# Ledger of designs, part 9: VH-VL binders against Rho GTPase-activating protein gacF (gacF)

Target 1, 176 residues: Rho GTPase-activating protein gacF (gacF), of Dictyostelium discoideum (Social amoeba) (q8ssn9r234to409)
Amino acid sequence: EPISQSTEDYTDIPRIIKMSVEYLFEKCLLVPGIFRESANAMELQRLSQLFEKGGDIDLSEYTDPHCIGGLLKLYFREKPIPIFPYDLHKRIYSVLNEEDSNIKVKSLLESGLGKGQFLILRYLFELLNAVSINCNVNFMNYQNLAICFAPSLIQSFDLSCYDVIERLIENYHSIF

## First folded at step 22 (VH-VL; from Q6 with heavy chain R28K)

Design D4
Fold by ESMFold2, fold request of step 23:
Structure D4 (fold): chain C 176 residues (1-176), chain A 117 residues (1-117), chain B 112 residues (1-112)
Amino acid sequence: as target 1 above (176 residues)
Amino acid sequence: QVQLVQSGGGLVQPGGSLRLSCAASGFKFNNYVMSWVRQAPGKGLEWVSAISGSGRYTHYADSVKGRFTISRDNSKNTVNLQMNSLRAEDTAVYYCARHGDWYFDYWGQGTLVTVSS
Amino acid sequence: DVVMTQSPLSLPVTLGQPASISCRSSQSLLHSEGYTYLDWYVQKPGQSPQLLIYKGSNRASGVPDRISGSGSGTDFTLRISRVEAEDVGVYYCMQALQWPYTFGQGTKLEIK
């Protein structure tokens, strides 16, 4: 499903993303090690298949935050095309140390992403920023979160990916 | 005019320590991932360690993990390799290298480290 | 680790003749966006390594057009269409798909 064809409102965000991010916002901002701790592999596969089939899904009573965190990372890791283009991250990397860098990063995101990609990333980074704000309790600062998410979002292990994703989490409000 | 000028090295006994330095000029140093790559006498190339532009993200080859520490000082445009608990198999010429995307587009002149009794 | 295998390890060539060096990886080096994580370097006598080819087929700055890279997936070739004296050295392929980055064993090119 081409994400770039979606509108800018939240009704077009894929159901798996919308429901996972809502669950994580509502129930998981204070969970120690969220996104770092491993998910149960069988349960993760079960949930992934459930979302693929489009069945009736209700997470209101779901009790395994690490599986929902894992599901979100798995979604991005398995996309045929990474949600975050490799060349875009290199362009952002080149301006990270410039004067007014956050303004330049914002401009690069707006010009370099399709509207669907932008909506999904804004929604995700809002969550990641909120998790990092609670790092005194959950032990997940913006650097730890960058380690967890950069390889899934960009589908690259290049070390520049971590510096880029870190900036987007830390400076969410200036950039998105 | 990109240049990487290395210093340090020399002869050290097993279990000893050395610190290698690489001074960068001619580019915006903070914007580049840097690596160390080594070459044992008469042998091929082996990647050793990498560090991100900020200095906050690093990676190491298994052969040196826990013994070597890569670091950078962006105010002095230097990348360094602290080598502890040195072993005979660490004997090599050590190169610092700048990353383009992932590939090494510029290399230092090399510094010989000899570990022997 | 991704294993990189070069062939031949020793390559004597006559001036003016073509040369080819093979490099095989233990897994595909293709990224989902179409990038190829395969680069070539040369180390001339007494010198540091220098980048020749990046991303499978792109020539680095200053590399003459008689040197080219090709291949995809797991099988890659460096070609020199007409060997000149300045081509003497050891040639290495390298993968950057995953850490640790790994090199082939090297191919020593000599004029015979």
Scores: ipSAE 0.773, ipTM 0.891, lowest interface PAE 0.9, mean pLDDT 91
Fold by OpenDDE, look of step 22:
Structure D4 (fold): chain C 176 residues (1-176), chain A 117 residues (1-117), chain B 112 residues (1-112)
Amino acid sequence: as target 1 above (176 residues)
Amino acid sequence: QVQLVQSGGGLVQPGGSLRLSCAASGFKFNNYVMSWVRQAPGKGLEWVSAISGSGRYTHYADSVKGRFTISRDNSKNTVNLQMNSLRAEDTAVYYCARHGDWYFDYWGQGTLVTVSS
Amino acid sequence: DVVMTQSPLSLPVTLGQPASISCRSSQSLLHSEGYTYLDWYVQKPGQSPQLLIYKGSNRASGVPDRISGSGSGTDFTLRISRVEAEDVGVYYCMQALQWPYTFGQGTKLEIK
């Protein structure tokens, strides 16, 4: 069953996600505690408002990686509807331990999500996978990253959310 | 048919330890979050701890944090609760429960834990 | 923590008469996707708790039609249209919106 989504999720990857993910890919893969360390609340608010107003933003010289990581989490958390539907998460959870689970999970994501929604999540999990690969330096393995993002993406406190998000991060290349 | 069969418990001195076990059958155990819920004598229900299907994610009530440890063995379809530094206020019937979704759809028969000098 | 408050705590009822239990939460239990994180359980004498209502208004398997849940936000009600002898027990509401899950005090339903 297709999941209804906002116009923003359906059409294009939002500017805030694009710029944040690009910045994080380029400069933050080796940053210790990326996505875990708290960001300055005032700076987060400033950046959030800047993106909302459509202002000119240049992150090329930006030097606070934790703020950009925080901004990304904040974006998903503040959406009125989670980008990762709870029911979809449940369906995925039910097949996590089956044979060829990655193929099944991929199928569920592609059939259950809108195009734009899927693209956003794929882009995000590409980043998270890349971060996890460098966990020996940044101390952010796929479990730690799941803890950081599952509440924001699914907007649920169900512990199964972490298992699902962890799997998506760990097996990004097989699933997406 | 879904079944949750509990074992362990009993009488222990304050400061002592006990281990509770819950054996599950009739469903894909590792695809379900499991919890422990307790009930002091003549009192209401209190959630104690939860563990994800993988066993890698856990939650604890503040009242037991640092003293209790929830774990699971998916190869044996069991969820366990290691209780250390037990206090008199930990005296209760403990239930294991399956998370159907956000709710507890199946419960064990309960195990009495009595902490007394 | 979310505080759950039930009323009444004691509910004597005549057989065949209706019963109603109220449950209030200290904050809204409505999820952004429209789900309600409120469940009802009953613990009959000498038994383990059992699920009655989940997500506010859905009857669990085996629960008779005479039992129903309603409400939204912070105010919820469990109703039994015609109380039977088998309905004797303690009823609990529970929120699963956030950790820790918290229960109401319980309502003891007895036959007059």
Scores: ipSAE 0.892, ipTM 0.936, lowest interface PAE 0.5, mean pLDDT 94
Fold by ESMFold2, look of step 22:
Structure D4 (fold): chain C 176 residues (1-176), chain A 117 residues (1-117), chain B 112 residues (1-112)
Amino acid sequence: as target 1 above (176 residues)
Amino acid sequence: QVQLVQSGGGLVQPGGSLRLSCAASGFKFNNYVMSWVRQAPGKGLEWVSAISGSGRYTHYADSVKGRFTISRDNSKNTVNLQMNSLRAEDTAVYYCARHGDWYFDYWGQGTLVTVSS
Amino acid sequence: DVVMTQSPLSLPVTLGQPASISCRSSQSLLHSEGYTYLDWYVQKPGQSPQLLIYKGSNRASGVPDRISGSGSGTDFTLRISRVEAEDVGVYYCMQALQWPYTFGQGTKLEIK
């Protein structure tokens, strides 16, 4: 069953995103291979279904960071419309090497996304930036993270996706 | 205008190595994904490898993975293909190609690689 | 891998007559945003391949109106409404939905 939650409103951050990102910030910045290591498929299905029902959920005692990382990626991969539009990423790609590229990237994100999409992505990329800062322990630099996340966010395997997502992780503070 | 000029190629023995080069001009080279595509004599087209604009992200066809290395030098506007452990089935004309979105909007002139004793 | 199957593999056509080439993919080439990951190329004798149609139906620069692409999902067609001498060559469809990108076997268009 697909996970479905509205992301079109900046005050309407889906609980699956909010709770997963908070868990990962609080417990997982130092976890080796976070986002790269496989999740247990049955447990991932169980959590996915639990969030789909929209009931009470408590992750404070949850012990499998790789399943929470997998759940976050699964949410984005299964959206009927990708959170990150393909055409927007190509527009960003075209300016990555221009003068003042980060200013142009920021402007394209702000004009190309709804407020809710932008807020969700800012929240996610803050986490990804924080994970990359700890790469000496977790072994997940911004390039590794781009490989893990670009296909879920854009729903495309085009190689330009990785260059774009990498820039957003590496230059989070200038862009978001 | 957009130009992709290839060099390298030739005859090499099985197990040997060869390096192909593709020089780009007329466009902002580092904004484009580049590919190598090959065509065995009398046969169809086969995609070989691709490299992102930054050069940090690559992909390879299974038939060449571990033997071929795609690279680029954005300061010289070149994309290269290092081919090691060459086999008879690698005999082909090799084309470099520029990606539009995903499609190949411009192609080099082709370089023949022959692997034979 | 996504398998691309072209039909026919050889297409003799009288000059001035229409031509039609079919291409079928082993899975849908439709992206979630409605993009179609199918492109067409022509390789004229002694030349490099050249982009003809991209994203299912868009004509590349310099491609005349008499050449068109259509189709959806898994079934695609390239049409030439009136074959000219310059159309002789081998036509390839290609999918770019996923790596590796794969081509059809080619359709050799001949005149006489």
Scores: ipSAE 0.803, ipTM 0.902, lowest interface PAE 0.8, mean pLDDT 91
Fold by ESMFold2, fold request of step 23:
Structure D4 (fold): chain C 176 residues (1-176), chain A 117 residues (1-117), chain B 112 residues (1-112)
Amino acid sequence: as target 1 above (176 residues)
Amino acid sequence: QVQLVQSGGGLVQPGGSLRLSCAASGFKFNNYVMSWVRQAPGKGLEWVSAISGSGRYTHYADSVKGRFTISRDNSKNTVNLQMNSLRAEDTAVYYCARHGDWYFDYWGQGTLVTVSS
Amino acid sequence: DVVMTQSPLSLPVTLGQPASISCRSSQSLLHSEGYTYLDWYVQKPGQSPQLLIYKGSNRASGVPDRISGSGSGTDFTLRISRVEAEDVGVYYCMQALQWPYTFGQGTKLEIK
């Protein structure tokens, strides 16, 4: 059974995403305004460069949740090709109001995303769903989160993007 | 097939209010972003406002922010524009328009709003 | 706001002759996946605007082959290879890269 040992990359989420999501899960689900509040631009740039160098990074003592939230959004915004394809979001948009819409959305994601894209998005949306569940404390419901993340994920300002991302956050468990 | 039929409009004094309505048929209304676009007499086109299919997300031109409110009723397949604190500069023909991807693929017949003292 | 500048604003043309309309944007309309956020509309006398060209160069349904859109980044052209009586109207370019969506000033095409 010939296999390539060097091309098994679907098991690894990029370090910046893995560490940022883990930090946010562990320390930030109750932080008011997470993802909405601005990060310090200088500190954001510094942290981004540290991840790019590939050295040891330890966030256990890091104390600025808004910088980590900003780092995650920046990662997606700066990708030359968006993690979430524009045409896929339009296909999903067309089925949002149909019978069994979540089953159809799940099917479109599975067929329309590469394996790595799917794993990254599943990990991210698990976090966003968890943040939204705590919206009575952090004031970030699924609509607020869609406003914060849709432009970074799809790299588009179309209003349809917000309706799509909103559905994925709210119905994470049915869709992913 | 696809139809956008507008109503409302008319003559109003400065500072007054008016509500425009646009009734949609021949397509799945909930699946489309809708806009209002206006054209002052003898002038070009100006985008005014947009609303997402769910009705939960909106945008406004700076010239109308705080005075105009876009809304939709997906059970009646209507998009509406509530216009308050009207000014002479708001005098125009107002069109409702449906978005394809981002572009306006279908337009209503237009409704004249005249703001005159 | 992205500023859209059309030229000419008035375009008298003899029947059967070509016509060209220029549209320039204040910033590039090419976005991350290669989409061109430039569309063209025509408003014929007494009518609502209607879509003519979308995504830079795609003809809307029912638009004849003699009408075409081209361009790159910031410079766009609508061309009519052979003007007919039905082409009379005002032509607008529009950008949809970002809110607010903005139109050019319009080009009024008339037959001499």
Scores: ipSAE 0.808, ipTM 0.901, lowest interface PAE 0.7, mean pLDDT 91

Design D4
Fold by OpenDDE, fold request of step 23:
Structure D4 (fold): chain C 176 residues (1-176), chain A 117 residues (1-117), chain B 112 residues (1-112)
Amino acid sequence: as target 1 above (176 residues)
Amino acid sequence: QVQLVQSGGGLVQPGGSLRLSCAASGFKFNNYVMSWVRQAPGKGLEWVSAISGSGRYTHYADSVKGRFTISRDNSKNTVNLQMNSLRAEDTAVYYCARHGDWYFDYWGQGTLVTVSS
Amino acid sequence: DVVMTQSPLSLPVTLGQPASISCRSSQSLLHSEGYTYLDWYVQKPGQSPQLLIYKGSNRASGVPDRISGSGSGTDFTLRISRVEAEDVGVYYCMQALQWPYTFGQGTKLEIK
């Protein structure tokens, strides 16, 4: 099933993702409850609009990590088509417990995703993996992060989505 | 051949506990989400709980949240439902069901749970 | 919660005649990728429920051609072109778009 992608998705990672992920890498890896804590709805909307309009955005002095985390989730949730195809998730789910599952999952991702999708997801999961490494400080382990992102990425609440996303976070280095 | 064989259940006093079990065979068990669905006497179907293949993710109906616990043992190909603080309104035939995708493609034979003084 | 409403709740049918059951959801069951999160089940007397139609219009294994599912969005229909004695039972629609999964009230099909 083909997924419609914007020209930007095939050429580069969207600015909103780049800036958000960079900010989170630099300042938020040790923030307790990052991605789990609710952000101010008005602030999320403000930031979203700023990015949409292409205005100047400076996050260097930004002090609310939960808004940036929320912004990232919001981006994926509001996509008309999920960044992570449902069928791809199913195929991955079916091989999660097989021998050499990481190799199989990698192959499925590379063959099932467009270039833009793959780059975005790789970048995201790099961040999530980094966050999970510091779970003793930020309390965001693989499971917690999967709960936060699986519905937004796949736009489904099927419980299999969480197993898949958790695996991708946990085995980021082997899969991506 | 896919099979779901249930056990447990029976008669219990209000406030009591019961444990239901569903033994699966004929498929790769840990790659399927499993659910429990119940049916009160003469009534319709009500989803109760679900558990992911890994067993780490669960969902519950509000009516049973805090009282029921779904679990699975993938080494034994079983899904279980621990029911505590049982109420009269929990009286029903309980079915285990396999998620073929999001839909239930296979069902157990059902287990009667009766909560009565 | 998504509310599922079936009609009729009781469906007496003469053998050989067609039958139709309606199912309405309180919100669209269409996924962004085009999937339909509506399934049909039947519970025959003394038996466990069994899957009839999945994803709106796909017949489960072993389901005869005379049974079909149609619809989209919030309105769905299960049709039996020629009712047979074996079709007696209670039919349920179910949404699986979001938790909790919810069923319709059930439609009891019986022979006149």
Scores: ipSAE 0.924, ipTM 0.956, lowest interface PAE 0.4, mean pLDDT 95
Fold by OpenDDE, last read:
Structure D4 (fold): chain C 176 residues (1-176), chain A 117 residues (1-117), chain B 112 residues (1-112)
Amino acid sequence: as target 1 above (176 residues)
Amino acid sequence: QVQLVQSGGGLVQPGGSLRLSCAASGFKFNNYVMSWVRQAPGKGLEWVSAISGSGRYTHYADSVKGRFTISRDNSKNTVNLQMNSLRAEDTAVYYCARHGDWYFDYWGQGTLVTVSS
Amino acid sequence: DVVMTQSPLSLPVTLGQPASISCRSSQSLLHSEGYTYLDWYVQKPGQSPQLLIYKGSNRASGVPDRISGSGSGTDFTLRISRVEAEDVGVYYCMQALQWPYTFGQGTKLEIK
């Protein structure tokens, strides 16, 4: 069974992230290959522009989950500065195998991220964790999801990025 | 102090297999990405393969994809390179290297691999 | 793949004179956060490669002040203000922006 979304306050999260994540939580947790399957490029652009223009958007009847998943990835990839600082991921990487690593990682995230960044990432990783829990149906385990998101979040292809993102997905409840 | 000590290699016929090993010491091994870099005789350096600290993420040069396998045993502080279907063009000195960040800050002593009929 | 081009490939230098090696990448090696995915290595005769400069301009441990790295984007330079006998070897630039990591052809520094 899919996990329900938390009751955390997401008021300050950008509309595009909030709506996308809500849609994905509600309708896409069991979709095979979510975030991995390619989305229609034209549709992605259409949606992206729609959000940029501040138009009225209703995803309640939207039927292409891969476009919404793609839209979420696109948002992070197109940021001028990565939402997940490179140095932060390196600091996290250095403590991944230490005792009480989750506590240390949590502390690093809270001290190394702005409030907005932290809220967005927490929301994202909540979703990714929920998706991973249903990997028997959607085939998206921690590793697959890390592969999908690490380059967009950190904007680096260093292999340490994948270990870090995977850990954050896997231990979401202990870290966030 | 950081040390990378390599073993394995040698002479093999085309189509044969070899396994290289690199034993690490002096640092928290599983917190570092490791790579193999090779150098053909009289030629430059060529990156071959990399593996994340967890061992779950790997990358390969196109020239070795499907033939080489990088692995690591964090309990033994070793990184390995299994080389199958070896070709003459695989002849080189192979180096294991630690990723200090995205750069290689420490290198092994090198291991010669000769593929010849 | 990112193509790394070094020049010159052969660099004969008189002791005490300066040396300069250029490295060009086929695309920008600048990270969005301002980091540089360019490193310099030197392989001295009979030895393993060793890190010389990392992230464009940072000297590795033990590297003397007379050696420096500079540049940005697609053009980088390694400079040795006063060449010494111990500087003999082959110098490589390397990009780590994306896989596969790629090296320049190497520049062989020799003493005249």
Scores: ipSAE 0.924, ipTM 0.957, lowest interface PAE 0.4, mean pLDDT 95
Fold by ESMFold2, last read:
Structure D4 (fold): chain C 176 residues (1-176), chain A 117 residues (1-117), chain B 112 residues (1-112)
Amino acid sequence: as target 1 above (176 residues)
Amino acid sequence: QVQLVQSGGGLVQPGGSLRLSCAASGFKFNNYVMSWVRQAPGKGLEWVSAISGSGRYTHYADSVKGRFTISRDNSKNTVNLQMNSLRAEDTAVYYCARHGDWYFDYWGQGTLVTVSS
Amino acid sequence: DVVMTQSPLSLPVTLGQPASISCRSSQSLLHSEGYTYLDWYVQKPGQSPQLLIYKGSNRASGVPDRISGSGSGTDFTLRISRVEAEDVGVYYCMQALQWPYTFGQGTKLEIK
């Protein structure tokens, strides 16, 4: 389901995330290699700077999905503090194989994240889940997406990060 | 009490293969990243490979990539290292190690692999 | 690869005297959330390595107060305030900022 039909209030989500996720949801679920294929670094910087300045930005005619995918990852990578705390991911990692693991993961996310962090992650993982559902066309399953996104979200290359992000993509509906 | 008990090893000719095993007990094995670290005789430590708790995510040192395969069997609480196309420079004591976070908080007793004609 | 350089490589010490081991990385190991991706291990004669200091300065379980880690960014020090016979061994620093994880060359601490 297109994100434009959501009843969720997105006022607490940064404009760069809201607009990028909407673009990707509306136009890019079937794009081969989305999030895996690289973006032009100069164009990525240009777009990032436009969002930082708060200017009038219209993505309706934008034609490079890989730049918008890259922009979303860059946003999370450049944050001074990761949106997904390292210690939280370790706590989640410790329960991944327990009974009722998704209930426990959901509880840990709710207690371990501020409200804004949770809303941003829910919005992002809704998109990532939708991309993974279309993996027969776009070739990006939940494992591929975890490889692409875990380092940006947690700002760590620990292998536990991939197992955690994979679970959140695959089980989005039970966890978020 | 955390225990890592290693098996496998021995003398093999260049181009041969060996499989190392590390049996874990005293902790929830599938909740931990595991590594292999080796030490050539009289030399320092070299990280070799790592595997995530699920077994789906791995990394290898360039010196062993394409020749060694790390795997785990969470039903048997074992991590394994399949070593193919062995070379003289692979001669070392091999340790399995459990990750705390990124650091190695528990180590196996080590097993010697000797690659010589 | 991040290169880790230890000094000295050989450290003879008189019992009861202090010892220091230096470790330098080719790039900063201070990263996200203020974590320091440097750990220290000791390998005592005939034994496997064991964790001594993690995350730059935290002592592993069972490590006495006389052993400490300090440092910043690229320069790190392991200090033993009073060397005892049980401290004999080879000491390694390791970075875990990025793959592959890399160790220093080792410092052999011996009683003279």
Scores: ipSAE 0.825, ipTM 0.911, lowest interface PAE 0.7, mean pLDDT 92
Fold by ESMFold2, last read:
Structure D4 (fold): chain C 176 residues (1-176), chain A 117 residues (1-117), chain B 112 residues (1-112)
Amino acid sequence: as target 1 above (176 residues)
Amino acid sequence: QVQLVQSGGGLVQPGGSLRLSCAASGFKFNNYVMSWVRQAPGKGLEWVSAISGSGRYTHYADSVKGRFTISRDNSKNTVNLQMNSLRAEDTAVYYCARHGDWYFDYWGQGTLVTVSS
Amino acid sequence: DVVMTQSPLSLPVTLGQPASISCRSSQSLLHSEGYTYLDWYVQKPGQSPQLLIYKGSNRASGVPDRISGSGSGTDFTLRISRVEAEDVGVYYCMQALQWPYTFGQGTKLEIK
């Protein structure tokens, strides 16, 4: 919420993102249904308020991965302007089936995103790629993850959003 | 020129099945979300289903969910609607439509489906 | 579902006179980046629907300047400044904020 109101947060990765992604990367790559399963609503509200206050938060022994996954999605969903611009996703969509499509997608991301947006998305998609690699255990392939995240990142339900986010997850290493 | 040419309608009994097809030309088909929209005789328009350019993402109106399946074949530039367990209230002219961003910028000529005993 | 309500449902108009069609949504159609998820279509006699206005106010290709769209987050108007014979048809507004996309009931424009 504090970061959604400040342009300064785009030059550094917000604390809520950094801590959530770190926790998920370290402890949750093998958790069945991560990002798909519902968070406990009261606990999610509690954590959201705690991050909003900016106090000392320690997740090292936190035990509810679905709440941390929910917190991450909530952050993106509640931004006043989506982290992933709508028009950028349409430009990317138009090149997905072209020769050298990943090179073109990379170029569009680099030119179409501010530095802070790019850093946050690179950090997020590294995690999502890692989750998708372990889909035989966690049951979350890149398509399932695109369904979970595209509406929050772009703040749109257009079906083109899913094809775009899917590409970024699956081809993370070529694109980011 | 963008063209959407439809086929596959007809008369069926309740509980029967039909498959509608829409052949696209004049644009790069696999870059576009496609929809089916229907219009009961003398009535307004109702969105039915949509499919992403890749074919991997779909959405359905509640009234057809579980009975209709949208699909596409990007090698043939076709979008299809498999309609199962048809009911009298499914009687309509069915249009395929291409999405611009979200809006329907091009429409097929329509195909009549009649469900009656 | 987002409910779209059109008025009037029947619109007889004298040639050369203006016409207005109202469309109201049950919730705001404004996107956070400023896009408006409201489009207008016309279905002329014996034809498929065709796009008239997209994103609230943009004319589709081939739509004459005398046809315009305007409105705010929940209240939208299609205006024809001077009705011509080719304007006969049924006009529909549609929201695309969320699935399912929903249409208004239609407004039948006729020359009287």
Scores: ipSAE 0.754, ipTM 0.883, lowest interface PAE 0.9, mean pLDDT 91

